# VHH binders against q9uj72, part 8

Target 1, 324 residues: q9uj72
Amino acid sequence: MFCGDYVQGTIFPAPNFNPIMDAQMLGGALQGFDCDKDMLINILTQRCNAQRMMIAEAYQSMYGRDLIGDMREQLSDHFKDVMAGLMYPPPLYDAHELWHAMKGVGTDENCLIEILASRTNGEIFQMREAYCLQYSNNLQEDIYSETSGHFRDTLMNLVQGTREEGYTDPAMAAQDAMVLWEACQQKTGEHKTMLQMILCNKSYQQLRLVFQEFQNISGQDMVDAINECYDGYFQELLVAIVLCVRDKPAYFAYRLYSAIHDFGFHNKTVIRILIARSEIDLLTIRKRYKERYGKSLFHDIRNFASGHYKKALLAICAGDAEDY

## First folded at step 1 (VHH)

Design e03 (framework vhh_7nfr_2)
Fold by ESMFold2-Fast, scan of step 1:
Parts: sequence; C-alpha cells; structure tokens
Structure e03 (fold): chain B 324 residues (1-324), chain A 122 residues (1-122)
Amino acid sequence: as target 1 above (324 residues)
Amino acid sequence: QVQLQESGGGLVQPGGSLRLSCAASGFTFSDYAMSWVRQAPGEGREWVSSISWSGGSTYYADSVKGRFTIARDNVKNTLYLLMDSLKSDDTAVYYCAKDTRLTYYPGSMDVWGQGTQVTVSS
C-alpha cells in the first residue's frame, strides 16, 4: 500500500478461540433437520482465515467429514459461494477465482484484471504455487492460452511477480513519463510494449512520480490519457494498474461500486472482493466507498442482497453504515 | 472532432426546475456511458449523475437523488438532466462528460463539454 494511508481489514483473530467448540456448533448447524445458517454466519465471519482452517481440521477429526463439502451439500446459490469462499486460504482462493475465470464458458477478463493488477509480488508467487498444487496446471500457461494480444502480454508480465520495490529516481520518472506520452500518441506495438513494461515493472513509489511528471508534460491525468488512447481489456488493465498504484483501496471501492450498479448485480465480484480484502484493507475500502460515492457499502449491499446471503456479506463488512 | 455541447442553464428561483441538454458528435454516442458533473465557484468537481450506454441503468449522487433525472436519446445523440426542486446549493457550472464505459468512477471521463451555468437564487 503506497498511498500513505493506514489500511485496516474488518476480520481479526477471535480472542479465546476454541476450534473444537466451533466445529461442534457447525456440525450441529449442518446436520440438523433445518440448516442453521445464522450459526454458520456468526462463527465463520467472526474468525480469521487461519482460525477457519483450524475449525476445518477439528471438524474432520470429530465427524470424519470435510466441512467445505458438507457446506456445499447443504447450502445453495450465492450464500454457498460466500461460506465456501471463507474456507479458502488467500493464495488458494485467488487460484480458485482465476481457474474459474478461465475454465468456464468464455473468459472472465475482469477477474483476471482485478487479481493480477492488484496483487503484490509475494501474493502472485503464492497464488502461482497454489494454482499448480490445486489444478496441476501452470497459471502462466493458462493465461497465455486463454488471452491474446497486448492484454495477454501485460498479464504475462504481471504474473511474473517481479515489480521493482523501494527506491525513487526523479530523472528516470521524467524519462518514463515522456515514453508514456509518446506511447499515447503513436500507439504502435513497440510503444504498447514500452508502456506495459513501465506500468508493470516500476515500483509504486516510482510510478507515482512518473504519473506526476506525465501530468506536468501532457497537462492530462494518466487515467484520462489511457482512456483516450486505448480501448478494450488492454485499456481496462492499464487503468486498473494506475488506480492500484494511486490508491488500492479506492480501486476496490470502484470495482465494488461497478459490480453493484452496472447491468445486473455482479455477485461473484462482490463476494470475491469482500472475502479477499476482509483481512487486508476492507475497512479502508468502506471508507473510500462512502467518500467517493456518497453512500456506504453497507447501504448498497442491503439494497441488492437478501436473506442469509445479505446477512453474510454485511457480517464480512462488519459494523454499521456509519462505521469507518 | 469529438464534441460535447451543453445547453439549458439559467437563473431560477429555489424550488424551480430546469432541463439541461448535451449534444454529442464525433463518436458513437450509443456505445458510451455518459455523466453530468458540476463545479461551484471555488469548489472542486462534484459528480452528479451517470447513465449507462443503453439508458437501462442510472446513478445519482445522494445530494440530487429524488430531485434529478438523467436520460438519453441515442437516436438524437443527446444526454439530458431534468432538475426538479432546485436549491441554492445546486448553483454551479454543469458539464457533460463521456465515460470510457467504466462506471461513474471520478476521473475515468475522457471528454468534457464547455459547461452550462445554473444559478439558483432568491
């Protein structure tokens, strides 16, 4: 996180944690005549991911059964996706989402953009490992086969997980800004390659200097320039990178707002972001959401979700519409 | 070549109504989401409303929700903002903006009109 703000999640380790007691309560909830969905929500949304893994182990020990499997059997629709999603370690959840983005009917390019543009070097390395272990496939090869053109080339760069870290160089920032400006004017394949190399490989601190120099040289915001000069998923990916560099929580607030308010409520995107960001910066995302859009994320979820699904999403968000 | 031209602004009393229009040319209007943004003297830009490329989805800032209605006519390449129950706080220059087909995230707009002044005074 390079925007200078302190980031906070919404889910923290529970004090006085007892995985055996939690497993017993979940077993009772799932094996009953009527599934106690409120019990599932109250336990799983109030434990951190590491604690949920311990609960799954205790459940296996007590019942000789797989907790995720039992939940998938008893639950349905989006509520099932939320509860099952909470049971994935973060790298495996990223791998799961990327697999389903590529192996279904068509490709979910927005999912590829969201994950690959926003993850750190460490997160990318861990998700590549998880993908290989879970699916016996190479993530880089699957991205290559499912995508094309400069969009593919940019994703292939990001999935390397080799972004520079740490230092700034104002003279290099001025030079890189000139390259970006020329790329927007010429739009050749070589210019697109130079542009994606800068955006994918320079540190976030360095890129903020580059964007400032670009504004000074061109008189134009970097996002606005990309929007004028490029199109399609390549443009969307470049914009996602710039937004993540400037304010990653604000990028996720934008993605959530889009998922809730575009044509149809995009449930998979809302679920993915809430779960993936719950222990990182979801509280900061909530703050950016209200600041930018005038309404709380809590309010918008209440309007578009219903039933236990709504309760689960709101529990992950934690707090009220007034909380930041 | 790409142009956006606003009209319909003017002086109105509090509680009055105005209809703003934005004539678009030089691009395929029906392919893009469109937005209204306003700027009061000495203030920053404030997003007001957005409409999807088809007109099927509309979005409003809390300050205008229930009072303003955004609409579009893709045959006439025209964007509209119908403003009811105007307040003194609505006094601003109103700009029409072309979105890149992204949701109304501020700063995602790539073409701006010249603006039309709305003054609400008593």
Scores: ipSAE 0.000, ipTM 0.149, lowest interface PAE 16.2, mean pLDDT 85

Design e04 (framework vhh_7nfr_2)
Fold by ESMFold2-Fast, scan of step 1:
Structure e04 (fold): chain B 324 residues (1-324), chain A 122 residues (1-122)
Amino acid sequence: as target 1 above (324 residues)
Amino acid sequence: QVQLQESGGGLVQPGGSLRLSCAASGFTFSTYYMSWVRQAPGEGREWVSSISGSGDTTYYADSVKGRFTIARDNVKNTLYLLMDSLKSDDTAVYYCARSGPYLWFGELQDYWGQGTQVTVSS
């Protein structure tokens, strides 16, 4: 993380945690005459992921049943997706989302972009392990078979998880900025390869210097230059990388705003970001969202969603005093 | 056939240290999440720690965080638990477990070792 960056999540470990009591309450909620959805929300959104895993173990020991399976059986639609999603350890949740992005109806390129452009080297390695364990398939091979062209080449680079984390080099940053400027002028296959290699392989700290040098040389913002020179999912992936380097919480705020305000309302994206970022930087994402769009994330979720689904999303998002 | 064999337990004084080992065989060890789970006399099972297949990600129960370290050697197919600053409350049978598909820590539906007794007393 860059010096001076401060990020905060919305979900923290519960004090005085008792997984046996929680498992018993969840068992009662799922076996009642009416499934007590409020109980599911109140427990699962107020425990960190490690605590949810302990609850699942206690549930299995007590009832001889799988908690996630019982929830899938009793719940439906988007509410099911939220509750089930909370029960995944983070690398397995990333693997789950990537699998369904590629093995569902068509390919969800925006899901591939979001996850692979935003995850650290450690997160990439962990999701590759989880993917192999869960699906008995190689994540790299599935990405290769489901995508094509420069978009595929860029994703294949990111999924290696080999981004540099070394010292910054101002002279190299100036050289890399010149390469990026030439790539935007020439737009050949070789230039697209050079562009991809720089954006995927240089450290975040180094890339911030590269982007400053690019502005000095070209007189243009890196995102604006990419938008003028490239198109399609390749362009969207390159932009996602640049935005993550500059301000990862602001990138996720942008993704949430787009998902909520598009004509089709992309529920899966809202669910995925809220769950995946809940213990990392979701509070910081909320602050960027309000600053950028003038309305709180809480306000927009309240208007977008309904019922227990809405309650679950709002519980994960959490509100501050100004959002209530 | 999957086999998990724990060793390294024993009697130790409060503030002491122990190193538990678990020898795994019969499966591709490096592709599975592995866990330590303990059971004190008259108590239920308590999850202690878990480690990803590569060893890059580790998780700890609040009661042991900062005192215990989970590690693995994928060349030797061995899981470890390094226990420092032991307390009387750490007295339990410690089990090595292989995690199921949806849970990255030990559970009854997957494979368990025989257990190794750790006793912390003066």
Scores: ipSAE 0.000, ipTM 0.107, lowest interface PAE 20.9, mean pLDDT 85

Design e05 (framework vhh_7nfr_2)
Fold by ESMFold2-Fast, scan of step 1:
Structure e05 (fold): chain B 324 residues (1-324), chain A 125 residues (1-125)
Amino acid sequence: as target 1 above (324 residues)
Amino acid sequence: QVQLQESGGGLVQPGGSLRLSCAASGFTFSRYGMSWVRQAPGEGREWVSSISSTGSYIYYADSVKGRFTIARDNVKNTLYLLMDSLKSDDTAVYYCAKLTHYDYVWGSPEAFDIWGQGTQVTVSS
């Protein structure tokens, strides 16, 4: 099942779980004259994903209806997106977000960057399968058709899911660092291709050695060098890869902070990260957020969101009075 | 050569005003958020204020809010701290610091990768 094993998440399996009773309570909440949004929040944010899938099965067996469909019909706005989002297994949720990033109005490049730069080989293989099953389209072909240039080439590399694992070679790290330094000084198409191949294909452990060697050779931080030398979505994607290699929870904290503060509250990004990371490392993301920004994620969500939508986000985020 | 150089420190009376400047060189100043951090004698470092790369987002520590103003000039590659209604408790070495990544504002000293040498501010009569 799709329930996380990490103790660094914010959502855990409910004890004495009864999917039939939960399905009955949700059916009552959705079929009433006034939809009981508090009941939806209380149940769905307090069950792990595997338990929510069992609830959906019980709901289908009991009512002959799709729980996600009924929620989308009865709910509106961002609250609908949160409640429906909780009902996807992680690979299907990634596929859902990528589909809407490419097949909606325009292309959401930041969504493509966030998902493809941060997911493991296993997660990429699973999302590719989920995408094909759900949409009858090939994820790689859709990425290719919706993007262009070195940005496209880099995303195409990441979506193959062929990053090296568990490999370290200090001598190769020194050589790769030299290639990256040359790529930052001579910004040719060939150098952009070499930069992409190193950042997309070397293991995280190997890349940490490469980044150390790069600083020794150049006297400059890897992210600073990329920011000085490149621009556009290609630069943003390369930086996202480096940040994920160094500290993936800190990358998500940065993404959340930007979504909350850059041009007001960027709802889709906040919803996606909270749900996707709730059973992996959201507790660690909260810690990085407070350490780096001086205010809790809970505090910022409370100030920018409202109503039942706010209640739902805060329930997923979890937290207490000390987070203020 | 990446450098941050502070100036404008000195001795000032309680209730007085002082303007600090920080000249940046060796990196693209307009692409990074900047901060002021201070360290009082015998104390740890305390974050004072941060400003995003464009100046759109500005944050202050509660202890200085309403008295200090942070500003930047991306054409001159200079960061400023305008200090008003100075108190004896504001006595410290003031450091200019570069934020590690992008255009976000950071509240902790651990978020900074490049520091200036500092400028002494003494508030006493």
Scores: ipSAE 0.000, ipTM 0.194, lowest interface PAE 15.9, mean pLDDT 85

Design e06 (framework vhh_7nfr_2)
Fold by ESMFold2-Fast, scan of step 1:
Structure e06 (fold): chain B 324 residues (1-324), chain A 121 residues (1-121)
Amino acid sequence: as target 1 above (324 residues)
Amino acid sequence: QVQLQESGGGLVQPGGSLRLSCAASGFAFSSYWMSWVRQAPGEGREWVSSISTGGGYTYYADSVKGRFTIARDNVKNTLYLLMDSLKSDDTAVYYCAKPSYSGSYRLYDYWGQGTQVTVSS
């Protein structure tokens, strides 16, 4: 029964767009006495990414300065991360997040899982190109050097961007379900290899058939089975793949809920998801969030964030505080 | 079931070139990273090069960087190693290796029979 809903973002191209006027307003905001952060929020959150790129070009032409550089100079903390993040083309933003997940203090495995488990073949290809151009490094090499074991092997498969598309085979789904069931029983290296090959390479439509067949033969949900059979980041990555296959907006709702309600507000995760999904499915994510958790994403952000940072996140998220 | 068959080895003078081929069958070749591994007389196995599933990404041992090029043809299920500027230290049996899982280039479950490369004057 996957009929699909069409997905919607929260940020759309502005009508009657004037990049010169927007650049002038931003110049005034950044060069005036005490940076006008409300002006930055009001303009940048109400333009699509392509329009923000045109504003940056107009700013350069008008002032001879880099808009992103000027914002980084005038802004601080998480508000700086939000405003700067909006200025990245999507493939470059994914590359930026992956680079910092691997080159920061320790490895941010949850960032690697979130991006690599959720991106389409086209997004993976564009991200790899952006990473190479920006950092003069191969994304696959950096993932290999920063990770290990079956977790590494699964990420290496995903980063190839070779998932099957538009393919369904009910007989193969039954066979694949048997392999997954045996992998949960035996848990050998070969079974873990077959498990990752199925989850990383079969189409989303095919995997939904596989998960249904798995439930029929095992009497258990695929996520529940993985949670009982495996552990560590390998288990978390496999679960992320299954959740994305079933309902990608619901996966991001789950990630946001965890980032907001875990000990300490996980700022970088909230910022990344809101920006990355703003023009894709963030409106659908908001719907799943309220359906699953009983409160709106807007309400929860309002309660956990503060200042202009809060105002910026709420502007990207859109919706009202009364949307419970 | 799985079969890997190397060819293209031989005797060559220092500074010469050779092209090795590996014909693969019995598995979904296009879904696997593939590697070349060599073994010199009396030495252990040394990893030489690996290539991603689509051929877009390649890795090389420091000893062969700039001299060797790995390539693949997924339509023909064939792996290649183009060896240029050969040195006497490149003398070894060269093996085509299938990784035990599709994304790996270090853990192998199947090997070809090998093809002998001898570099001497």
Scores: ipSAE 0.000, ipTM 0.110, lowest interface PAE 20.9, mean pLDDT 86

Design e07 (framework vhh_7nfr_2)
Fold by ESMFold2-Fast, scan of step 1:
Structure e07 (fold): chain B 324 residues (1-324), chain A 122 residues (1-122)
Amino acid sequence: as target 1 above (324 residues)
Amino acid sequence: QVQLQESGGGLVQPGGSLRLSCAASGFTFDSYAMSWVRQAPGEGREWVSSISYSGGNTYYADSVKGRFTIARDNVKNTLYLLMDSLKSDDTAVYYCARVEKWLQSEGYFDYWGQGTQVTVSS
């Protein structure tokens, strides 16, 4: 993307919205003999997040109970995660995902990479505030304690939310490209520090110029160079930053494809990306997914998931198997 | 063409009973959840009750629990609302509504009947 393509989500504000009626329907669905999961899907996937917050307020006023809490009590497994996830404001959802990535038996480094490499300065600032308010812990301190080395240093830079914005400088781009080339040749601790400072601090517009200049001087793609020169989570984080700069929807398409087709438990990644991107660029992600992989995201989700979980994910994804 | 036609409304005394019916046509009735929604004079619409496509699950607003029963006959393509122990507060126009499968349009009901008036007074 040179100047940035137009991006579209899949979830939009519902017209003629009535939060009191929605709250009553959800109350009935959750308190029935069997929980009406289809009703939960039909309402929550077809309201924007702001409208879901109004529904939660109406539910609290009407029943004196927390809608998210009631859903967590009545629902199970991945379906519970989808329905509850839809109820978080975006900064709080990011904070929620980061908290769970760092607390428990281990650290989910891929979750840390995905969120911190892809979020804007404003999104990072808001998620830090939400994290502190919700968990009474400092996000920066938790990242520091749960990670190490150059990986930690890079995440600590990103979580500051201080990426440059504004005018491009072609002469500086040429200089930064030479620094990146030297970093790939020498691979010292100092060079790793210079590399992460450029990738974390320069504007997206500036970095696109840097990557063009890097290819001119090195004869190599920036991602290919990083893959040859570095390893581990540090390498994965640097690659994530480069991919987000080039085409953020394509990065998320790549993440979804890997989560769906890799062995192991990657359901949380599919859920997180669909929810987090539903009002931003999920339709654009669907287009990149089909262009890159030949199959629609809808098709692959339909094959990957089952039951009400599948219905919920497909409702958020929207479209059909013939679409992008 | 989807059509929903309500009947059974009328004037009834407090503590009385009424049975509302909704005749559905133009779609596969047994594939859709159905609802009753009411609107009192000068008020917004209030959801009353819903029934799943099979009839296996039924849901009620707190204001009508224990007094109203929703039912369906998938052979006759008909939705029912059995109203017992009617109160003056139940006075409203009652609408039969089809629950939209994917909720991609305005509201979560895609088709409504014309409504039937229920008046509870002495």
Scores: ipSAE 0.000, ipTM 0.196, lowest interface PAE 17.6, mean pLDDT 86

Design e08 (framework vhh_7nfr_2)
Fold by ESMFold2-Fast, scan of step 1:
Structure e08 (fold): chain B 324 residues (1-324), chain A 123 residues (1-123)
Amino acid sequence: as target 1 above (324 residues)
Amino acid sequence: QVQLQESGGGLVQPGGSLRLSCAASGFTFSHYAMSWVRQAPGEGREWVSSISRSGGSTYYADSVKGRFTIARDNVKNTLYLLMDSLKSDDTAVYYCATDFGQYTYGRDAFDIWGQGTQVTVSS
């Protein structure tokens, strides 16, 4: 009787949803003498994004105020980022994260890599539109201005949102694998261009065949070859593409683990992935995380975060310390 | 050519100790988290322990926590499992696995799995 197709994310539409009642409860929580942060968590993490948009509209109608603005005024630090983040439609949230990756102190290349390497053609198109409408700038122009070299060229390809979709071609996969092998031997600018065009433009199912053919020809795994042949953000971007093609939830599990452990505490990355993947594949990410690292994502978040921030992240993650 | 070579298994009495090693070659060892997985006779595979790329984070199955210690040497490209207070239930073939196979979730699990090393705990 259980259908696994319904259990990809951790956040689902609430039954018997009443946006007016939720807006009133949130209004009381934010405009009371003490801000009721538990009420904010309990409501916003237990509604899907479409329902949160309806709550924001009801809040505006009742109070003449912007819910996101009121939360930003009343909340602070990472808890503010979580609560405000939940209030963005997904393409606008991607646009928001990309804007701040490029307009902060320096450029957050890991944020650019994560979003542009992992999003589908449809998601890319929608985020470009949201970025232009929200910031009055073209996403492509800002990426070009903030990045350089082959890293820039690869991001510019991905942001077009023109990856092939469709059937596989084994003969083409063998040919592309030979091109990738030659690129690892020669390492010229032309070879880097050929490499990025293959990884950015071929369908995921086609690339899986290319990676298998590459292993047969070279005796190396595609990620290992890239790590030996290239460096810097270009190498990191190419690896991210390969990992997403092979298993996108496993890529996000890796990103979460690195944000919590190997790169210190990168709160923005943890927040972004939990929110962005909550309605897509966060449950699958949790399973990959436990399989790979032996501890649940819930357990690591509990040890990483504190206070209402911790409660909010755990509510989005869902489950408990024994769940996977 | 990716190669993982496990060693250090053998016959040991209950309460004894063993040190398993996994020598890695053909890839950049320091770029991947590593795991130990075991398979007892007639049973499925059981995850035992994992270690991050840097060695700064370690994770253990509840059945081995406090008895086993995972460690790595990124200069020597070697993964270790130090097993103390061994029990008959620890009898299994122990396998070294790279995180890369797990990143792809079964995609390359067989390609990066070593031959294994037999651990037998018996009096």
Scores: ipSAE 0.000, ipTM 0.208, lowest interface PAE 15.6, mean pLDDT 84

Design e09 (framework vhh_7nfr_2)
Fold by ESMFold2-Fast, scan of step 1:
Structure e09 (fold): chain B 324 residues (1-324), chain A 125 residues (1-125)
Amino acid sequence: as target 1 above (324 residues)
Amino acid sequence: QVQLQESGGGLVQPGGSLRLSCAASGFTFSSYTMSWVRQAPGEGREWVSSISSSGGETYYADSVKGRFTIARDNVKNTLYLLMDSLKSDDTAVYYCARGHPTYYNILTGYKLEYWGQGTQVTVSS
């Protein structure tokens, strides 16, 4: 049975870690006549991010070269994206994904939704600092310029990283549920503003009480009500917030399932989630995926990916090869 | 041209207190997250604490939570570490640091750059 305080990743610090030896092995793999991709996978997917950072430092000291740069030069396609992605510290990886979501042709709204709806206050703070440091741009200003309407207003609220934390208030939860019910029926700009303020600012514990009270007064699930009453990216963002409040690993399982089975295999989304969640809750995400969809995440990745790219994704995902 | 100059270390008895300072120059101090990192004799680097560019958010290693307070003065371009209830295990050279753009990681301290010469803190009998 799922407990909100029990989550587990798939990647852990390696015992008896030697960054100099790992750097030497990676140097041999990248600078040889033929790139030893299996060596890259075997080392980098079996070290935590902090250890990968130490390996990069040892590599620089030993060879006078940048490990990420050498990997980008030798590797191609999605395999390159996976291996390079593993070398980013988490806040910088979030910043990297957000930058590319906004600075490409068009805006990748699903990437903005996924990251900003799911990250904690601390993670939001760290990604804003990393974004400013890496790109010399303010994350909040870039979100404002790339988005519009109630979608923009909701993202601007989330990027402040000021969600309440602490004890619950059942009386306030009943009041907030009434506001949400009216917002779904009236759908005015003012009601949309009140709705996003509640969903973005109340604690997860408080919002769970609000959702229970909403069910009691409306006879409808909060996600179902939002889907019936709203549309577009604003609706998708509100749904993402609700799903994260209820069960964040299940939200990521949903995102992975959609990325794998909906129109096209969305490689960027699969790569991003596996890497970003590998040291947090990816094992819990795997359990939710199997429970909800009947097949393992491992099985689905194995069927849709190929080559060393497949091997890398499966190594990050780890275990659970059975679905028949 | 980034320079960081630590000061305020010394010899103190267990249970005592010290205040470390770091004077920063050569960059826009108010735009960067700043950190304290320590290195005990014969051991690796350990991240101690970080403070956001505005000073509004602070982070601490579990070993120092409740005992140390990080602070900054953006007008004076100075970072502080206020250390209370000092233990023998706090004996180390303390460095102030700025995060590197390529691999910024304030939680582990592994990729902090622009370190000064450090200031020695010794907690003994």
Scores: ipSAE 0.000, ipTM 0.141, lowest interface PAE 16.8, mean pLDDT 84

Design e10 (framework vhh_7nfr_2)
Fold by ESMFold2-Fast, scan of step 1:
Order: sequence, then structure tokens, then C-alpha cells
Structure e10 (fold): chain B 324 residues (1-324), chain A 121 residues (1-121)
Amino acid sequence: as target 1 above (324 residues)
Amino acid sequence: QVQLQESGGGLVQPGGSLRLSCAASGFTFKDYAMSWVRQAPGEGREWVSSISGGGSRTYYADSVKGRFTIARDNVKNTLYLLMDSLKSDDTAVYYCAKAEFSSTYYLPDYWGQGTQVTVSS
């Protein structure tokens, strides 16, 4: 597993932080005549999540009110979703997004894929605990009841949070690549299970070696092979796993590009990725986005979003203004 | 364009030391995990070592553990392999490798031209 310091976020802890003063300024912004949305943006996007939690506690102590509740009451539309979203601890935000993906009208399979394919073992464990605590339901049971088939089986594997870690084995990588090649040729239920078990359980470092060996024996990229051999959400989930293994920031850049350029601006996905990745790898995601698509994430957000919502998203991106 | 240029190989006696370098260009070096892979004559490729993009995590094959050290300089965009207590079994062409991605999907790991290491009397 790769964690941390090869990637960079856009939001950092504020120096000389004073949660009481920030809470007073937010109280004035929300409870004053005509909500000061610029003040909300300027404070909340310039504090890390831990600092926002301290602000919420100070706000409760000072006003006897819930900061998230007051923002939901005073704000509307996507701007509300951004401001409220920033106030969730990361595991609880993942749990919140998964709950709404499954308990709304229909199921948002793309949200399930994005979160479960991309989170580390530690993140999976913490989101399961947050989900149980917040919703009094078992995340694993809800996934099982809302999904089916090999798609369900793959999500059930990922939600266990049992991906291997540690030193790699190049000889085993060659063997695993042959299994994946056979799975693409035969396409039986057992072969789909073998494919799922390899992609969900082997370490990221091991899987990179597997994908290289697969290319050598098949003459084909792993993603291309999956796209030719499988279909539906199962195919999309397997592709997401491969993309995350190869370059997780590039996977999120791809997801953002699709959300922005398919059926207009897909707000929920853009908001979720910007918030969830802001303290992890959003700066790296911005670099992948520009390298791959020729335009900056800043440019695309500026062109498709408007008003204070646009200002909030751009503040989270924290990119160079006027990137072309 | 992605380019990886290995250097530092050569002829060395058993028990000797070498330092390999890989100069990377054409991509954001610090964002990619990098690996050293070797291939002995008539053999398949053998993974040697990997380092995370930020340098905090390192991994080694059992055959080189305790003898080799992988390192990187993200300011200079350079990957290193410090090889101590070299054995005849370490004779191989050494390649540095990174993951690639295309305009649509990820490409296989990119390999440099390689640098020959020969351990003999």
C-alpha cells in the first residue's frame, strides 16, 4: 500500500488558529442580515478538517447551536452541500455519501464504485465504524441488500478492508497474470471470482507487477482487456480498481473530467471528490487533470459553475488563477 | 514525453559496491512510485526494489534485503539504487520503471534503456 507523501492536498492547517474567533465570525456571517457567504468560504476552505471540528465545538459552546444545522438552514442548493460537506470528518463523509447512494431513489452505483475501489484498508475500517455509529446500520449488509451478482461480490470483498500489504513477489505476479489472462478468455462465474479475488486482495505494488506481466503475455493493457471481456457495473468496478492501483490521483482526475463533461456538470461527484481529496492528493489530481486533458481543473470549474458555489469549489482547488 | 535514463552500471568484483542512478523527465516524478527491476541473461525479469513517490515507504526482494538501498531525490527527479556486498547472482541489466497512463487509460510500466551490472573476478 502507498500512503501519503508522494501526493499533496490543497488544504493545510492554518497557523495561529483561533477556533473561538472563527466561530464568532461564522456566527456573524450566518445570523446577520443577508448571509455572508464570502466569509463562510474564506474561513472554512482555509482550515483543515480537524480545525473545522474545533470551530463547530466553539460555535456550539458560544451560541448553543449546531454549525452544520445553521448552514443547512441558511444555505441552499450545491453551495449548501459544499459548506456542509467540509464539516464532516473524512470517515463520516464517506459514510454519509454511501448512505445516500443506497437509501435514495434507486442506487448510485458510481458513488459505491468510487469510494470502495479507492479507499485504503484503514479508511474502509473507519468508514464502516462511522456508518454504523451514524446510521445504526451495518455497511456490509446495506451493500449486500442494494447490489447483486459479481458486482456485489466484488464490493463485499473491498468493504472487508483486507487487501494484502508488504513485500512483493515477482514470480507470483507472473502466475497471477496468467490467471487474469485465463479469466478474460473463459469468462465463467468461477473466472470472474478469480479476477475479483486478485484485484481486491493483492497489494497495489504486487498488482502493478501483475499488470506489467499481463501486458507481456497478452499483448494487451489490463483495462482494455477488462473492457473487451466484461460489461456493466462489474466492468466499471474492475476498471476503477486497476486505475486506482496504477495512479489513484489520475483515477480521480478521470472521474472529475467525466463529471464535468458528461450531461453538463455532475455536481455531487465534483463536490465529493474535491472535499474528500482536499487534504490527501487534490493538488496531485489537479496536475494529472491538466497533463491528461490539456486544460486545468480550475478552468473547467470556472466555466461550468457559478456564484458562491463556484467560488467555494475554486477555493478548495486552490489552483493558480487563469490556468488555460 | 516520458524518459528514464539509467547509469552507474559496470564491472565490479564480488563483495564490491555500485550506485545506480535513473534520471527521469517528462512527468511529475514525485507523484509516482518507482521501481528497480533486473533481468539476467536468459532469465525473466526480477523485481529488486520499490520506493513510494514521497520516499517514506521502501520494499526489497528477499535476495537483496540488507544489501541494497533504494532512494530518490524528488527535487532532482532522480532514483537511486545503492548496491553493497555484490554477488555474482546480481549480474543483470538493471531497469528503472514507472507506471504510465494514456489519454484514455493507463499504459504498462515504462522501462528505461537499462544499465549493465556485471559481478565477476
Scores: ipSAE 0.000, ipTM 0.095, lowest interface PAE 21.6, mean pLDDT 83

